# Designs tried in a protein design chat: miniprotein binders against q9f7q9. Part 34

Target 1, 364 residues: q9f7q9
Amino acid sequence: MSKKIYIGAMTGTSHDAIDISFLSIGTKIHLEYFHSIKFPKSLRLKVKKLIENNESSLSDLGTINKEIGFLFSKSINEAIGFSKIKKSSIECVAISGQTIRHEINKRFPFSMQIGDPNIVAKETGLLVVSDFRNMHIALGGEGAPLVPEFHNQLFYKARNPRIILNIGGISNYSFVKNRNDIWGTDVGPGNAILDAYCSDFLQIPFDKNGAIAAKGKVDHIELGRLLQNNFFKRKCPKSTGKELFNIKILSKKFLKKKAEDILCTLVEFSAKSIINSIHKNGHNNCDIVICGGGAHNKYLVKRISEMASNDIVLSSDLGHDVFAIESMAFAWMGYKRVSNEALIVQTSSKNVKGLLGSITKSKL
Below, E stands for the ipSAE of ESMFold2; O stands for the ipSAE of OpenDDE; V2 stands for 0.75 times the mean of E and O plus 0.25 times the DockQ between their complexes.

## First folded at step 17 (miniprotein)

Design v3 (at its last look DockQ between E and O 0.88; V2 from the best seeds 0.85)
Fold by OpenDDE base, look of step 17:
Structure v3 (fold): chain B 364 residues (1-364), chain A 81 residues (1-81)
Amino acid sequence: as target 1 above (364 residues)
Amino acid sequence: MGDKSIKVTFETDDRKTLWLIYYEVWYLAEEMGYDVIITITGDELVVYVTLPSEEEAEKFAKELEEIAKELGAKVEVKVEE
């Protein structure tokens, strides 16, 4: 029998790309093919503007939702073509969409992902699974993190509790102890502020290996101010977005410092946010597995390692590709949805189960 | 001078090295402002890029070859018409 393939396509990783994972799901989850395509600069700027500003016209929002839908469609079709995987073997494509808002601490909590699944379904001719976060919210979750159950599927080891730390634009971690129970939380900033500083002030993509940050000194005044953010006072599990942790939270006085000192302080902010969250939750006595683009920031990893009491490994040391984990998680959530299998949703009271994601089809 | 498409294939016995190549290629492509597709299957990483000139294609290919050399990977450059 031909392997059933499940596609996960996501945006908003640590780099400005669309990441697309093709999974086979049997006794093991296997990444059959990975495809990463650069997010078009013009559309990236439109998305950045939506993330950074609380204002948009309804026309602009409607337009960009379609543009992102076409972008996903194009990228998925290209990925299928390059993979040499038969389209008839593809059961679904799960899309993250582009997150532009994540507002949970409101009377009406919501998370907004753009990218029209109808366009994706029509243009690909595939079953599309989308809108995972809003069902997660409807079930009493915060719409994030979505990955903890997937982390449990990949990384569960009997009698060896693990932290699976994803360092993207935002950092999140999953506590993987029990096979049938999940725990995960956003912890604070990942690399989003680092990368934004590099782009906006240094005209470089990112601080490769954290090499600039490694030469700097911590501004303890700014670090102390940043660590007082009300987000850190919230009880875990909790969620956040790049709208809370972006370049605009930095003081004008701090931004006048040397680049190395700024980046060093921002690395320290991410590292301390992670370690403080782990300690606050009582998870400080287990191995840390790091994934996401921040795993390649050697200085950030070093600072986490120096602050942690336990061994740190990359997900790649366990045979799981650092950059693919999030798009793989979407593929797996797509599988769960089309199989009518409920996912675990963390709530403020107890975990519940429900079907996550909306199904969109243009044809049978 | 017409657009040139290049396909650069990296091969390595170490899956970790492929992801290091991925990381370096992404940095380079972002630095140069090129739109790349990077694919990973098995022990191969492939970079697809279309550049506005043959000269830019050759320059980018050479930078990718240096990445391969530094990381101990095999590299093959193919110009696609």
Scores: ipSAE 0.842, ipTM 0.948, lowest interface PAE 0.4, mean pLDDT 93
Fold by ESMFold2, look of step 17:
Structure v3 (fold): chain B 364 residues (1-364), chain A 81 residues (1-81)
Amino acid sequence: as target 1 above (364 residues)
Amino acid sequence: MGDKSIKVTFETDDRKTLWLIYYEVWYLAEEMGYDVIITITGDELVVYVTLPSEEEAEKFAKELEEIAKELGAKVEVKVEE
């Protein structure tokens, strides 16, 4: 086996998918194979409950943790079979797990991802790398976003600073300027509330191209209320999860409005959250490269572009694999971990380095 | 009863078009309520789906062919049993 393959598998994508990327890493990072399947509906509902509700049975949590572990395992084994890549060439599989809580601004910060890596190691027979976020937190970081160093790896160009804006369920961006250092932060909602509204109230997966939102009018009172969330007042770097930005933050009065006005207001909320953060951090004078599922919401991109003084480019226009970037990032972090190479952890003070990811094997 | 498996292969050398096909296929599959597998190797995007009837399989395949036509990609449909 001459070509070494690194797998990254993740859930929590904008399209409720399980995304699996196979990378080869040499002089360049190359996406050899990408595999995407639907997250099973019954399990999605169980996970949604865990994220949105304040209560859960310990027994249910334990069971769902195993179910997610088997889901990752089945999906990874399927992807290996379809790829026709020899299992012996696979150095590791890095898994995101399914995030259910992310609580940082507190005395004992933590992030919780479910999907038992012992199940994945046993069922795949592969070396598994998992739980990148809690070592990040232990080293003084936010545990999210994890992508800034991978963005730096892909997009760094000398004397050409740029913003890499990822519009997933939660939006985040990286300011790519320095080859040997990173800067990144979560900024607020991306698609999370938009998609939840579409699913719960319109019975569609999302607002294709933002077409419904484009017909609406902004509710400036609700928008103003939403933008007063304390998260936006925190200094960067900061992080959050879908437990903060979900349908429950919308007022009952607002939810009685027309769907197009609700979606229009939520697009404005995401767009303003993004641009206000970029402005506040002094990153006004460079290009914005948009990636993630939200890159295809034409109305959202239009609103961002109209608020920004920056040039806007989609990562796909630059030839990058826009929907695969995050699963590729996990594969790349798995590569770093099995190579015993430290990653940069951004903190509120000085950035540090550490070995991110726990290694799990079922046998030698 | 006769479940029908189909394999639809899209081919394009433009990465923007490839990922736009991905987006369109996911939206269509979710709208129709179908569980698909989408794979990408090089310039090739492949959709695998098993549907409960040949009629549904042919309907879905025609929708996928229309996506290819609209986006200017090559497409090939194969029946897999």
Scores: ipSAE 0.832, ipTM 0.946, lowest interface PAE 0.5, mean pLDDT 89
ESMFold2 (binder alone), look of step 17: mean pLDDT 79; pTM 0.736

Design v4 (at its last look DockQ between E and O 0.84; V2 from the best seeds 0.81)
Fold by ESMFold2, look of step 17:
Structure v4 (fold): chain B 364 residues (1-364), chain A 81 residues (1-81)
Amino acid sequence: as target 1 above (364 residues)
Amino acid sequence: MGDKSIKVTFETDDRKTLWLIYYEVWYLAEEMGYDVIITIDGNELVVYVTLPSEEEAEKFAKELEEIAKELGAKVEVKVEE
């Protein structure tokens, strides 16, 4: 009769936080507890260096992999203690790991997450589910986004197709039409370049509500150049990362402009990337539900709304746990794995089913 | 010079307001350079932080109380030992 709990722990889109969700799953999916902390500064810098430089010694990589494993373990144990949820009620913990590389458009596609699941299993004493992305890739998928099936579970409404638009560092959307088949894709930048500009040039974490961007004027020449990126010509499903959409793609001349104009142009770039993708895929005739951190950028949402032929609504206005959806998705995928239930993998041809996630235990 | 730990509890029955508080607290903590723990359990959002002085702890607590006032949530501040 005791409630069964499933934990999802993930790094945020910027690798500077760990979000941990505790789910109960019965007739409904319920968020029992949410816990959010930031990475220690020194570890954030090590991860940033790995991602940006694309070079490291094998010894350093091995050490950081263990450090991230211990960080996940410590964070999960802390969350359990704060929640006052009995550890014996916890069926598993699913971890995202920390993505350091995601390279799909090549002969031997791969995605690399660090954070040793053996450390997590040992230090928590719990069954660990990890490595969802590489089985997704092995089955012919992109390895990202992973959320489309969870979006179906949460947002499906009979005879009412919906777009679930997640605006994180990279934006993705799911087309939710029926409960047990999926369609999803990455579409382009969300907040990644906006936040990097704010951090590197303005010494603030991001442009709150898009207030600075709202004062600016679009540079249509730079915008046109940015929209010509070959990623936008690829067929869906597709995936990308911050290695493609970062400060380095901005021209030096553009970076000399006023901050307001830079941010205004970058908001337009994200908004057009999103709406152009929806149009290109023929998904104009359904509602858009916006989630993710970008849902709180009022100016970005305004620009999306003005470009869209669709009605839009924020997932927060519908009462959803908007910032927890991704960590909840990992908890739900952990539940599916320990229940021996396959997940749907979208491929460039026919969707397939597979058991996503590797199980790691320290004990029988 | 002793570090000061505080626990700030926000309460609201509106999920939209709860996550707006999360957003505002996260932004404030990043702007001020503080490492916080943020937890959500039912209708309660709790912020845990350890700061290097009582003056900084009181200043941060006041900012968090202003967030509660602006968004219409109940707030309680406790000093942890």
Scores: ipSAE 0.768, ipTM 0.930, lowest interface PAE 0.8, mean pLDDT 88
Fold by OpenDDE base, look of step 17:
Structure v4 (fold): chain B 364 residues (1-364), chain A 81 residues (1-81)
Amino acid sequence: as target 1 above (364 residues)
Amino acid sequence: MGDKSIKVTFETDDRKTLWLIYYEVWYLAEEMGYDVIITIDGNELVVYVTLPSEEEAEKFAKELEEIAKELGAKVEVKVEE
């Protein structure tokens, strides 16, 4: 029998791309193929505007939702073409959509992902699974993080509790101790502020290896101010987004510092946010496995290692590709949904179970 | 001068090296402002890019060859019509 393939497609938070993972799911989860496509600059700028601004016309929002739907469709079809995987072997495509808002601390909590699944279903001719976050919220979760149960599937080791730290635009971690129980939280900034500073002020994509940051000095005044953010006072588990942790939170006085000092301080802010969260939750006595684009920021990893009391490894040291973990998680959540298998949802009181994701089909 | 599509294949037995190549290629593509597709299948990383000129294609291919050399990977450049 041909392997059943599950696709996960997401807009990355660590780089301006659509990441697409093709998973086979049996006794083991295996990444059969990985495909990244650069996010078109024109759409990227439109999305950036939506994330940074609380205002858009209904027409613009409607339009960009369709444009992103077509972008996902095109990208998925291209990935299928390049993979040499037979389309008949593909059971579903799970899409993240593009997050433009994540507002949980409200009377009516919501998370908004754009990218019309109807377009994706029509253009690919595949079953599409979407809208995971809003079902997670409806079940009493915060819509994030979605990956903790998947981290448990990949990284569970009996008698060896682990932290799986994903450093994307936002950092999150999962505490992987029990096979059938999950714990995860967003912790604060990842690389989003770093990359935004590099792009907006240095005209470089990102601080490669954290090499610029490694030459700088920490501004302890700004670091202290940033660490006073009300998000850090919230109880875990908790979620956040780039709308809370972006370049606009930096002081004008701080932005006048040397680039190396700014980047060094921002690395320290991410590192301290991570370590403080781990300590606050009592998870400081287990191995840390790092994944996501921030895993390649050697200086950030070094600062985390220097602040941590435990061994730090990359997910690649355990045979799991650093950049693919999030898109793999979507593929796996797609599998769970089409198999009618409930996912664990962390709530403020207890974990619950439910089906996550909406199914969209254009044909049988 | 018409658009030139290139396919650059990197091969390495070390999966970690493959992801280092991925990281370096993304940086380079963002720096140069090129739209790339990067694929990973087994021990191969493939870069697909369409560039506005042969000269830019050759320049980008050379930069990718330098990445391969620095990281100790095999590299093959194909021009696709």
Scores: ipSAE 0.847, ipTM 0.950, lowest interface PAE 0.4, mean pLDDT 93
ESMFold2 (binder alone), look of step 17: mean pLDDT 78; pTM 0.731

Design v5 (at its last look DockQ between E and O 0.85; V2 from the best seeds 0.82)
Fold by OpenDDE base, look of step 17:
Structure v5 (fold): chain B 364 residues (1-364), chain A 81 residues (1-81)
Amino acid sequence: as target 1 above (364 residues)
Amino acid sequence: MGDKSIKVTFETDDRKTLWLIYYEVWYLSEEMGYDVIITITGDELVVYVTLPSEEEAEKFAKELEEIAKELGAKVEVKVEE
């Protein structure tokens, strides 16, 4: 029998790409194919504007939702073509969509992902699974993080509790101790502010290896101010987004510092946010496995290692590709949904179970 | 001068090296402003890019070959029509 393939497609938070993972799911989860396509600059700018500005016309929002739907469709079809995997072997495509808002601390909490699943279903001719976050919220979760149960599937080791730290634009971690129970939280900034500073002020894509940051000195005044953010006072588990942790939170006085000092301080802000969260939750006595694009920021990893009391490894040291984990998680959540298997949802009171994701089909 | 598509294949016996190549190629593509597709299957990383000229294609291919050399990977460049 041909292997059943589950596709996960997401817009990365660590780089301006659409990441697409093709999973086979049996006794083991296996990444059969990975495809990363650059997010078109024109759409990137439109999305950036939506994230940064809290205002859009209904027409513009409607239009960009379709444009992103076509972008996902095109990227998925290209990935299928390049993979040489038979389309008949593909059971579903799970899409993240593009997050443009994540507002949980409201009377009516919501998370908004754009990218029309109807376009994706029509253009690919595949079953599409989408809108995971809003069902997670409806079940009493915060719509993030979605990955903790998947982290348990990949990284569970009996008698060896682990932290799985994803450093994207936002950092999150999962505490992987029990096979059938999950714990995860967003912790604060990842690389989003770092990359935004590099792009907007240095005209470079990002601080490769954290090499610029490694030459700098910490501005303890700005670091202290940043660490006073009300988000850090919230109880875990909790969620956040780039709308809370972006370049606009930096002081004008701080932005006048040397680039190396700015980047060094921002690395320290991410590192301290992570370590403080781990300590606050009592998870400081277990191994840390790092994944996500921030895993390649050697200086950030070094600062985390220097602040941590435990061994730190990359997910790649355990045979799991650093950049693919999130898109793999979507593929796996797609599998769970089409198999009618409930996912665990963390709530403020207790974990609950429910089906996550909406199914969209254009044909049988 | 017409658009040139190139396919650059990297091969290495170390999966970690493939992801280092991914990271370096991604950085380079962002720095140069090129739209790339990067794929990973088994021990191979493939870069697909369409560039507006042969000269830009050759320049980008050379930079990719340097990445391969620095990281100890095999590299093959194919021009796709």
Scores: ipSAE 0.808, ipTM 0.938, lowest interface PAE 0.4, mean pLDDT 92
Fold by ESMFold2, look of step 17:
Order: sequence, then C-alpha cells, then structure tokens
Structure v5 (fold): chain B 364 residues (1-364), chain A 81 residues (1-81)
Amino acid sequence: as target 1 above (364 residues)
Amino acid sequence: MGDKSIKVTFETDDRKTLWLIYYEVWYLSEEMGYDVIITITGDELVVYVTLPSEEEAEKFAKELEEIAKELGAKVEVKVEE
C-alpha cells in the first residue's frame, strides 16, 4: 500500500500526557495508531512554575525549550517504533508544543509554545509542522481553539447542525452547520481547576466520575463570584488558558470548605460556563456532542445535561475516538500545511483563510 | 527479582468501551503511581508498564483484568523480559 501517514503530537489533556495520533487521510480520516505517555514529573513542575509565576531567566527558558523539544522527539520516535509503521510512509509530524502563555486581549497579542521544532526535526528526521497559533493570531484570530475546522471535517452532516463540545482543561465548542465555514470559541474552565484541586489538595489525579463532587453542595456565593470573571463578558469568539482558570482564582475562604463542596461548586462553574455560552449564542435545540477528557466525568456531564435545552451525546457513542480528537486535529492540520491547503481563521469580523503552521526540516 | 515489564492487551469492538478502558487504566496508573504507555490500534488497547517487583506487576495486572471484566472486554496479560 502507498498509505501516507500524518502524525499529530500534543500536550494539554487533563491527565498530563503527550498524545500522539497517526492518521491516514483519503476519502475518510482514519486513526491508524494512538500512543499516550505521561509528561515527566520534573519537567511538568518546571512548566507549572513558568505558567503560575510568569517568571524565568532567559537562560532557563531557553534550556526548558530544548528539553521539551527532546521530550516530543523521544515520544514521537517511541510511538513510531511501537506502531511498526514504516517511517518512510510518514509525511510529517505536527506538534502543538507546550503552551506557557496565551495573551490576546492586549496591544500586541501573542501565544507562546515551547518545544524547539529544530530539535524535533533533527532527532526524528521528519518534516515538522509547528506554531499554528501565532499565524492564526497574525491573521486576526484568537489563536485558539484550533479545532473547529477539524470538527467540521468529522461531524458535518447536511441539515443537521451540531455542537461539538470539547471538555479539556479549558472548554471550547464548535457550532457545526456550514460545510465551508466555521464557528468556534473557548467558553471557560473544563477540568483545569477541578484537576488542580484534586492534585494539590487531595493527592489524587482527578475526581473519578465526579463521585466526590456528587456528594457536595454548591457554594452559590463563590459560584456567583467566579461567574463574574471578565472573560465571560467578552464577545465570542474568544480564547483563554490555564493562566486565567487555576487554583489562584478561588477565594481563601472557599478553599477551607469540605472537598465535596469545593468540587461540587467547580463542576457547577464549568457546567454553567458551557451552557450559558451555548444559550447566549443562540445555539439551542441541536445535539451537543461531547469530546475530551471531561466527557468521562459522569457528574459534570449530568449537570450539563440537566442545564441544557439540547440533547447530549458522547462522541464515543457516535463511534469517534473521544480522547484522540485533538491530537488527530494536529495531524490533520499538518496534512493541510504540507499539502499547501489553507485553513479557515475565525475573526471578530470576516473569517479569512491562511496557511497555518511553520515547516521545519533538517535535510533536503 | 528487580524490575518486571508487563504487556496487557484489551480487545473490544465497541469504541465507547475502548475509551472507557483508556480512562480507567490512566486513572488506576495515576492512583498507583505507575508510568504507563497506552497504545491503540484498531480494536486493541495495549498497556505497557515496568514495575519494581513481581508482586506489584501481578497486582497491577489483576486490577487491569478486573477493568476488562467490568467493561466486558477480552484481556491478555504477558510478562515481557
């Protein structure tokens, strides 16, 4: 077979992993292989401190940028070996990098991902596509979410508008209606604050099925305060990151409450953030297809379903690879870039088209 | 004695069940403090892990077998050297 393979490698899942998807793309998009490994603890701590403290020496930042580049390289080479897929069939590897800053609402908007693509190109010997977000921003977009056009590719069905809700650390959704155009936005927290609370205060990775949250009571005062965040007042499309939605936004008084009540309130915060956005944008009475790690938080999904005027479906119920969709999206964007095919960039005015992603090669 | 590598293969033709297994395996690995590699090809999910003893390897393998039983998937455990 003359099967061409496109690799997408990304970080940013709620379980602190590097997810790597291998796609074949023809008449249909097919996931040939998926590889998931843990983000190393020592490097994860360095990244956490960069994001939380917004400080580092230039030398340390430069070194961490190389360390992440080697991490992506090693993970991609491991995935190739385990997959038994011939390296010669691989057209490119698209990498997300590790986002450490995303600052849009300012005079000179930017997004910063670390993980040196030169290291990845050299160590893998593959054509690397990277830095999708900064061209998106340069063209007048938000730099995030990047998935709406891929959601169109996977989920478009004539005369059947759908909402594709991705519950990751930050939640985003796409309104899939028009085959040749896109609509998408970040909406607020997903799992980011929930998982950080579990890790920092309970020494567990996350609240499995939302079981702890389900036992609690909502603190309506703290919930009301959290929903007053300026992000929720911004017009869609909009974007945000973990630097806005983390433990530091929780009041000290609230953090003294029982774990059940804290998690219950944070589930309600995520659920209300999502549903308020969907209803405010007039995207009622169509199916919501849930993907991302949050799709398996049973209590969160229950709360979303109870607030929604929409029917709820998991992407896995439709036969889609719920945890792989974002890494698949990077593989697909890599495919588009090496094929010299433009992607649609949503702006606050008219949508535009552009070539997203920088190409890096170590050899001819 | 020393480190022991195991390979656990889950098989199911239901994509919902496949990703539920992924979720359960990741949670268990984090709860027990193990670094796993999880791979998916077709209807197979494979877990690779190196553990510090035979006792821990057998315990983890048994937990993974219980996940397969609860979710209705086929499972095979192999010790790798």
Scores: ipSAE 0.823, ipTM 0.943, lowest interface PAE 0.6, mean pLDDT 89
ESMFold2 (binder alone), look of step 17: mean pLDDT 78; pTM 0.735

Design v6 (at its last look DockQ between E and O 0.88; V2 from the best seeds 0.83)
Fold by OpenDDE base, look of step 17:
Structure v6 (fold): chain B 364 residues (1-364), chain A 81 residues (1-81)
Amino acid sequence: as target 1 above (364 residues)
Amino acid sequence: MGDKSIKVTFETDDRKTLWYIYYEVWYLAEEMGYDVIITITGDELVVYVTLPSEEEAEKFAKELEEIAKELGAKVEVKVEE
């Protein structure tokens, strides 16, 4: 029998790409194919403007939702073409959409992802699973993190509790101790502020290997101010977005410092946020497995390692691809949804179970 | 001078090295402003790019070959018609 393939497609949090994972799911989860395509600059700028301003016309929002839908469709069809995988073997496509807003601390909590699944379903001719976060919220979750149960599936080791730390634009971690129970939280900034500083002030994509940051000195005044953010006072589990952790939170006085000192301080901010979260939750006696784009920031990893009491490895050291974990998680959540298997949702009280994601089909 | 598409294949015995190649290629492509597709299957990483000239294609291919050399990977450059 041909392997059943589940696709997960997401807009990257650590780089300006669409990441697409093709999973086979049997006794093991296997990444059969990974495809990363650059996010078009023109559309990236529209999305950036939408996120930063928190304002849009209804017409502009409607338009960009369609544009992102076509972008996902194109990217998925290209990925299918390059993969040489038969389209008839593909059971579904799970899409993250593009997050433009995440507002959980309101009377009516919501998370907004754009990218019209109807376009994706029509243009690919595949079953599309979308809108995972809003069902997670409806079930009493915060709409994030979505990955903890998938982290349990990949990284569970009997009698060896682990922290799976995803360093994207936002950092999150999962505590992987039990196979059938999940725990995960957003912790604070990842690389989003670092990358934004590099792009906006240095005209470079990112601080490769954290090499610039490694030469700098920490501004303890700014670091202290940043660590006073009300987000860190919230109980875990909790969610956040780039709206809370972006370049606009930096002081004008701090932004006048040397680039190396700025980047060094921002690395320290991410590292301390992670370590403080681990300690606050009593998870400080567990191995740390790092994934996501921030895993290749050698200086950030070094600072986390120096602050941690335990061994740190990359997910790649365990045979799991550093950059693919999030898109793989969407593929797996797609599988769960089409199989009518409930996911665990962390709530403020008890974990609940429910089907996550909406199904969109253009044909039988 | 017409658009040239290149396919650059990296091969390595260490899958961890493929992700270092991925990281370096992404940096380079963003720095140069090129639109790339990067794929990973098995022990291979493939870069697809279309460039506006043969000269730019050769220059980009050379930079990718340097990445391969630095990271100890095999590299093959193919010009796609």
Scores: ipSAE 0.842, ipTM 0.948, lowest interface PAE 0.4, mean pLDDT 93
Fold by ESMFold2, look of step 17:
Order: sequence, then structure tokens, then C-alpha cells
Structure v6 (fold): chain B 364 residues (1-364), chain A 81 residues (1-81)
Amino acid sequence: as target 1 above (364 residues)
Amino acid sequence: MGDKSIKVTFETDDRKTLWYIYYEVWYLAEEMGYDVIITITGDELVVYVTLPSEEEAEKFAKELEEIAKELGAKVEVKVEE
């Protein structure tokens, strides 16, 4: 059986995993194999400090860029070995890299991902596709979210507009209405600050089902202050990252409150960010399909549902692989790149098309 | 030496249940401080883990069997070397 396989490998944002999806792509897109392992704690801490402090020596940055390249390489090779999929059937591996900066609303916009694709190409022996975001930016886009066209592939249905809400570390959504065009935007925090609080202050990976948050009360003063961030005033499309939405934006006084109230307020912040964006864009008359890790935060989903005028469903209820959609999207974008097929780049004016992703090989 | 490797296979034809198992296994492994490999092929979710002793492996396997029971999935535990 000579199926062509496309691998998408990404760092998880809300569940600290390296997620790897193996796709076959024909008339239908099929997830052949999914592999998930932990993002090592020592590297996660280095990355967290780098993002939050915006400070490092060039030497340290260069070293961690290599370490993450080896992490992707090891993870991909392990996944190939476990999958029983012939390596010769693999056309490419697309990697997300690890985003450490994303600065768009400025004169010289940029996005910085670490994880050296040369290391990945050498260590795996595969064709590597990387750095999707900077060509997106060069073409006049935001560099994020990258998933809206893949959401169209999975969820488009004639005369059935849908919102595809991805709740990762940062929340984004796609408005799926037009077969041959896209609409999408980042909207604000998802799980990033919630998970950072749990890790830093409670020594747990996240608030399972939002159970701690559900016991708390919203601090409306802090919530109001958080919602005044200038990001929420920007017109769509817009993008952001963990460099903006991290633990350091919380006031010292707020951090002295009990954990239930802190998490409750942060859930409200994420939920309000999402719903405010949907309503301001006039997208409040269609279903919301939730994917990403936040889909399993029952309290967050409850708060979104209570604020929304939309019906809420999980992507898994529609038969889709809710935790795999993002890594599948990278596999699909790798497929598009090696096929020399342009992707749609949403801009503030006219959408354009371009070849996203850099190709790296270690051999012919 | 003394490490014990186990393979726990969950099976369900419900994609929602499969991904709930993924969520539950991930949380449990992180809570217990275990490094797991989680894989999904078709209707099967497989957890691979190496633990310091047979006692810890059996304890973790029992926790995973309870997840299967709670979520209505088939489960099989194999000890590997």
C-alpha cells in the first residue's frame, strides 16, 4: 500500500506536549497515526522564562534553538518507529517550531520560532517544512492564526456558516462560510495564563475541567483592567502570543487572592475575550465548534456558552480529532508546500496567496 | 535495572470517548510524575510507560483500568521488557 504520508509536529500550548500527526491526503484527509509525548520540563522552563522576560544572551538563545531542534527530531523519529508506517512513504515533516516572540503591530513586524530545521532535516533524513509565519507576515498577513484554511477544509458546508474556535494557549477562531476564501483571527488568551498560574502557584499542570475555577468568584476590577489591553481594540485580523498573555500581566494584589478566585477570573477573561470578538465581528448567528485543549475545560466552555448567543458543540461530536487538529493543520500545510500549492493569507484589506513554509533538506 | 515497562491499550469506536481518555491519561501521568507516550491509531489509544518497579507499574495500570471503566472503553494491559 503506497500511501503518501505527511507529518505535522507541533509544541502544545495548553497541555505541554509534542503532538505529531501523520496524515494521508486524497479525496479525504485521514489521520493515520497520532503520537504525543511530554515537552521536557527543563526546556519548557527555559522557553517560559525567555518569553516572559524577553531577555537572553545570544549564546543561550542559539543553544536552546538547537536543543528544541533535537527535541523535534527525537520525537519525530520515535513516532515513526512506533507508527509501523514505512519511512519511505513519508513525503515531508512540517514543524511549528516553538514561538518565543510575535510582534506584528509595529513598523517592522516579525515572528520568531526556535527549533533549528537543519537539525531536524539531518537527524530525521526527511524533507522539513518550517517557518510558515514569516512568509505570511511578508505577504501582509499577521503570521497567525495559520489554521483558517484547514478549518475550511474540514468544516465547510454550503449554506451552513460555522465558527471554529480553537482554545489553545491563545484562542483563535475561523468564520467558515466561503469555500474559496478564509476569515480568521486570534482573539486573546485561551489557557496560557490559566496553565501558567496552575504550574507556578499550585504545582499542577492545569485546572482539570475548571473545577477549581468553578468554586471561585470573579474579581471584576482585575477583569476590567485585563480587558483594557490594547490588543482587544485592534481590528481583525489580529494576532498575539504568550509574550503578551502571560502571568506577568497580573497585578501583585490580585495574585494574593485565593486560587479559586484567580482561576475564576482568568476563565472569565478568556471567555469574555472570545465572545466579545465574535459579537464585534457580527458572527453571533451560527454554531460555535470548539477544538483544542480548552474544549475539555468544562467550566470555561460553560462560561462561553452562557455568554454566547451561539450553539456550542465540540469538534469531536462532529467526528473530528479535537486535540489533533492543529498538528494535522501543520501536516496539511506541509503537503501544500511540497505540492507547490499556495495558501490564502488574510490581510487587513485584500486576501492574497503565497507559498508558506521554507523547505530544508540534508540530502537529495 | 528494576524498571518495568507496560503497554496499556484502550479501545473504543467513539471519537469523543477516545479523546476524553487522552485527556484523562495525560492528567494522571502528569499528576503522578510519569513520562508517557500516548498513541492513537484507528479506534485504539495506547499508553507506553517505563516505571521504577513492578509495584508502581501495577498501581498505574490499575489507575488506567479505572479510566477505561469510567469512560466505557475496553482495556488491555501488557507487561513488556
Scores: ipSAE 0.797, ipTM 0.936, lowest interface PAE 0.7, mean pLDDT 89
ESMFold2 (binder alone), look of step 17: mean pLDDT 78; pTM 0.732

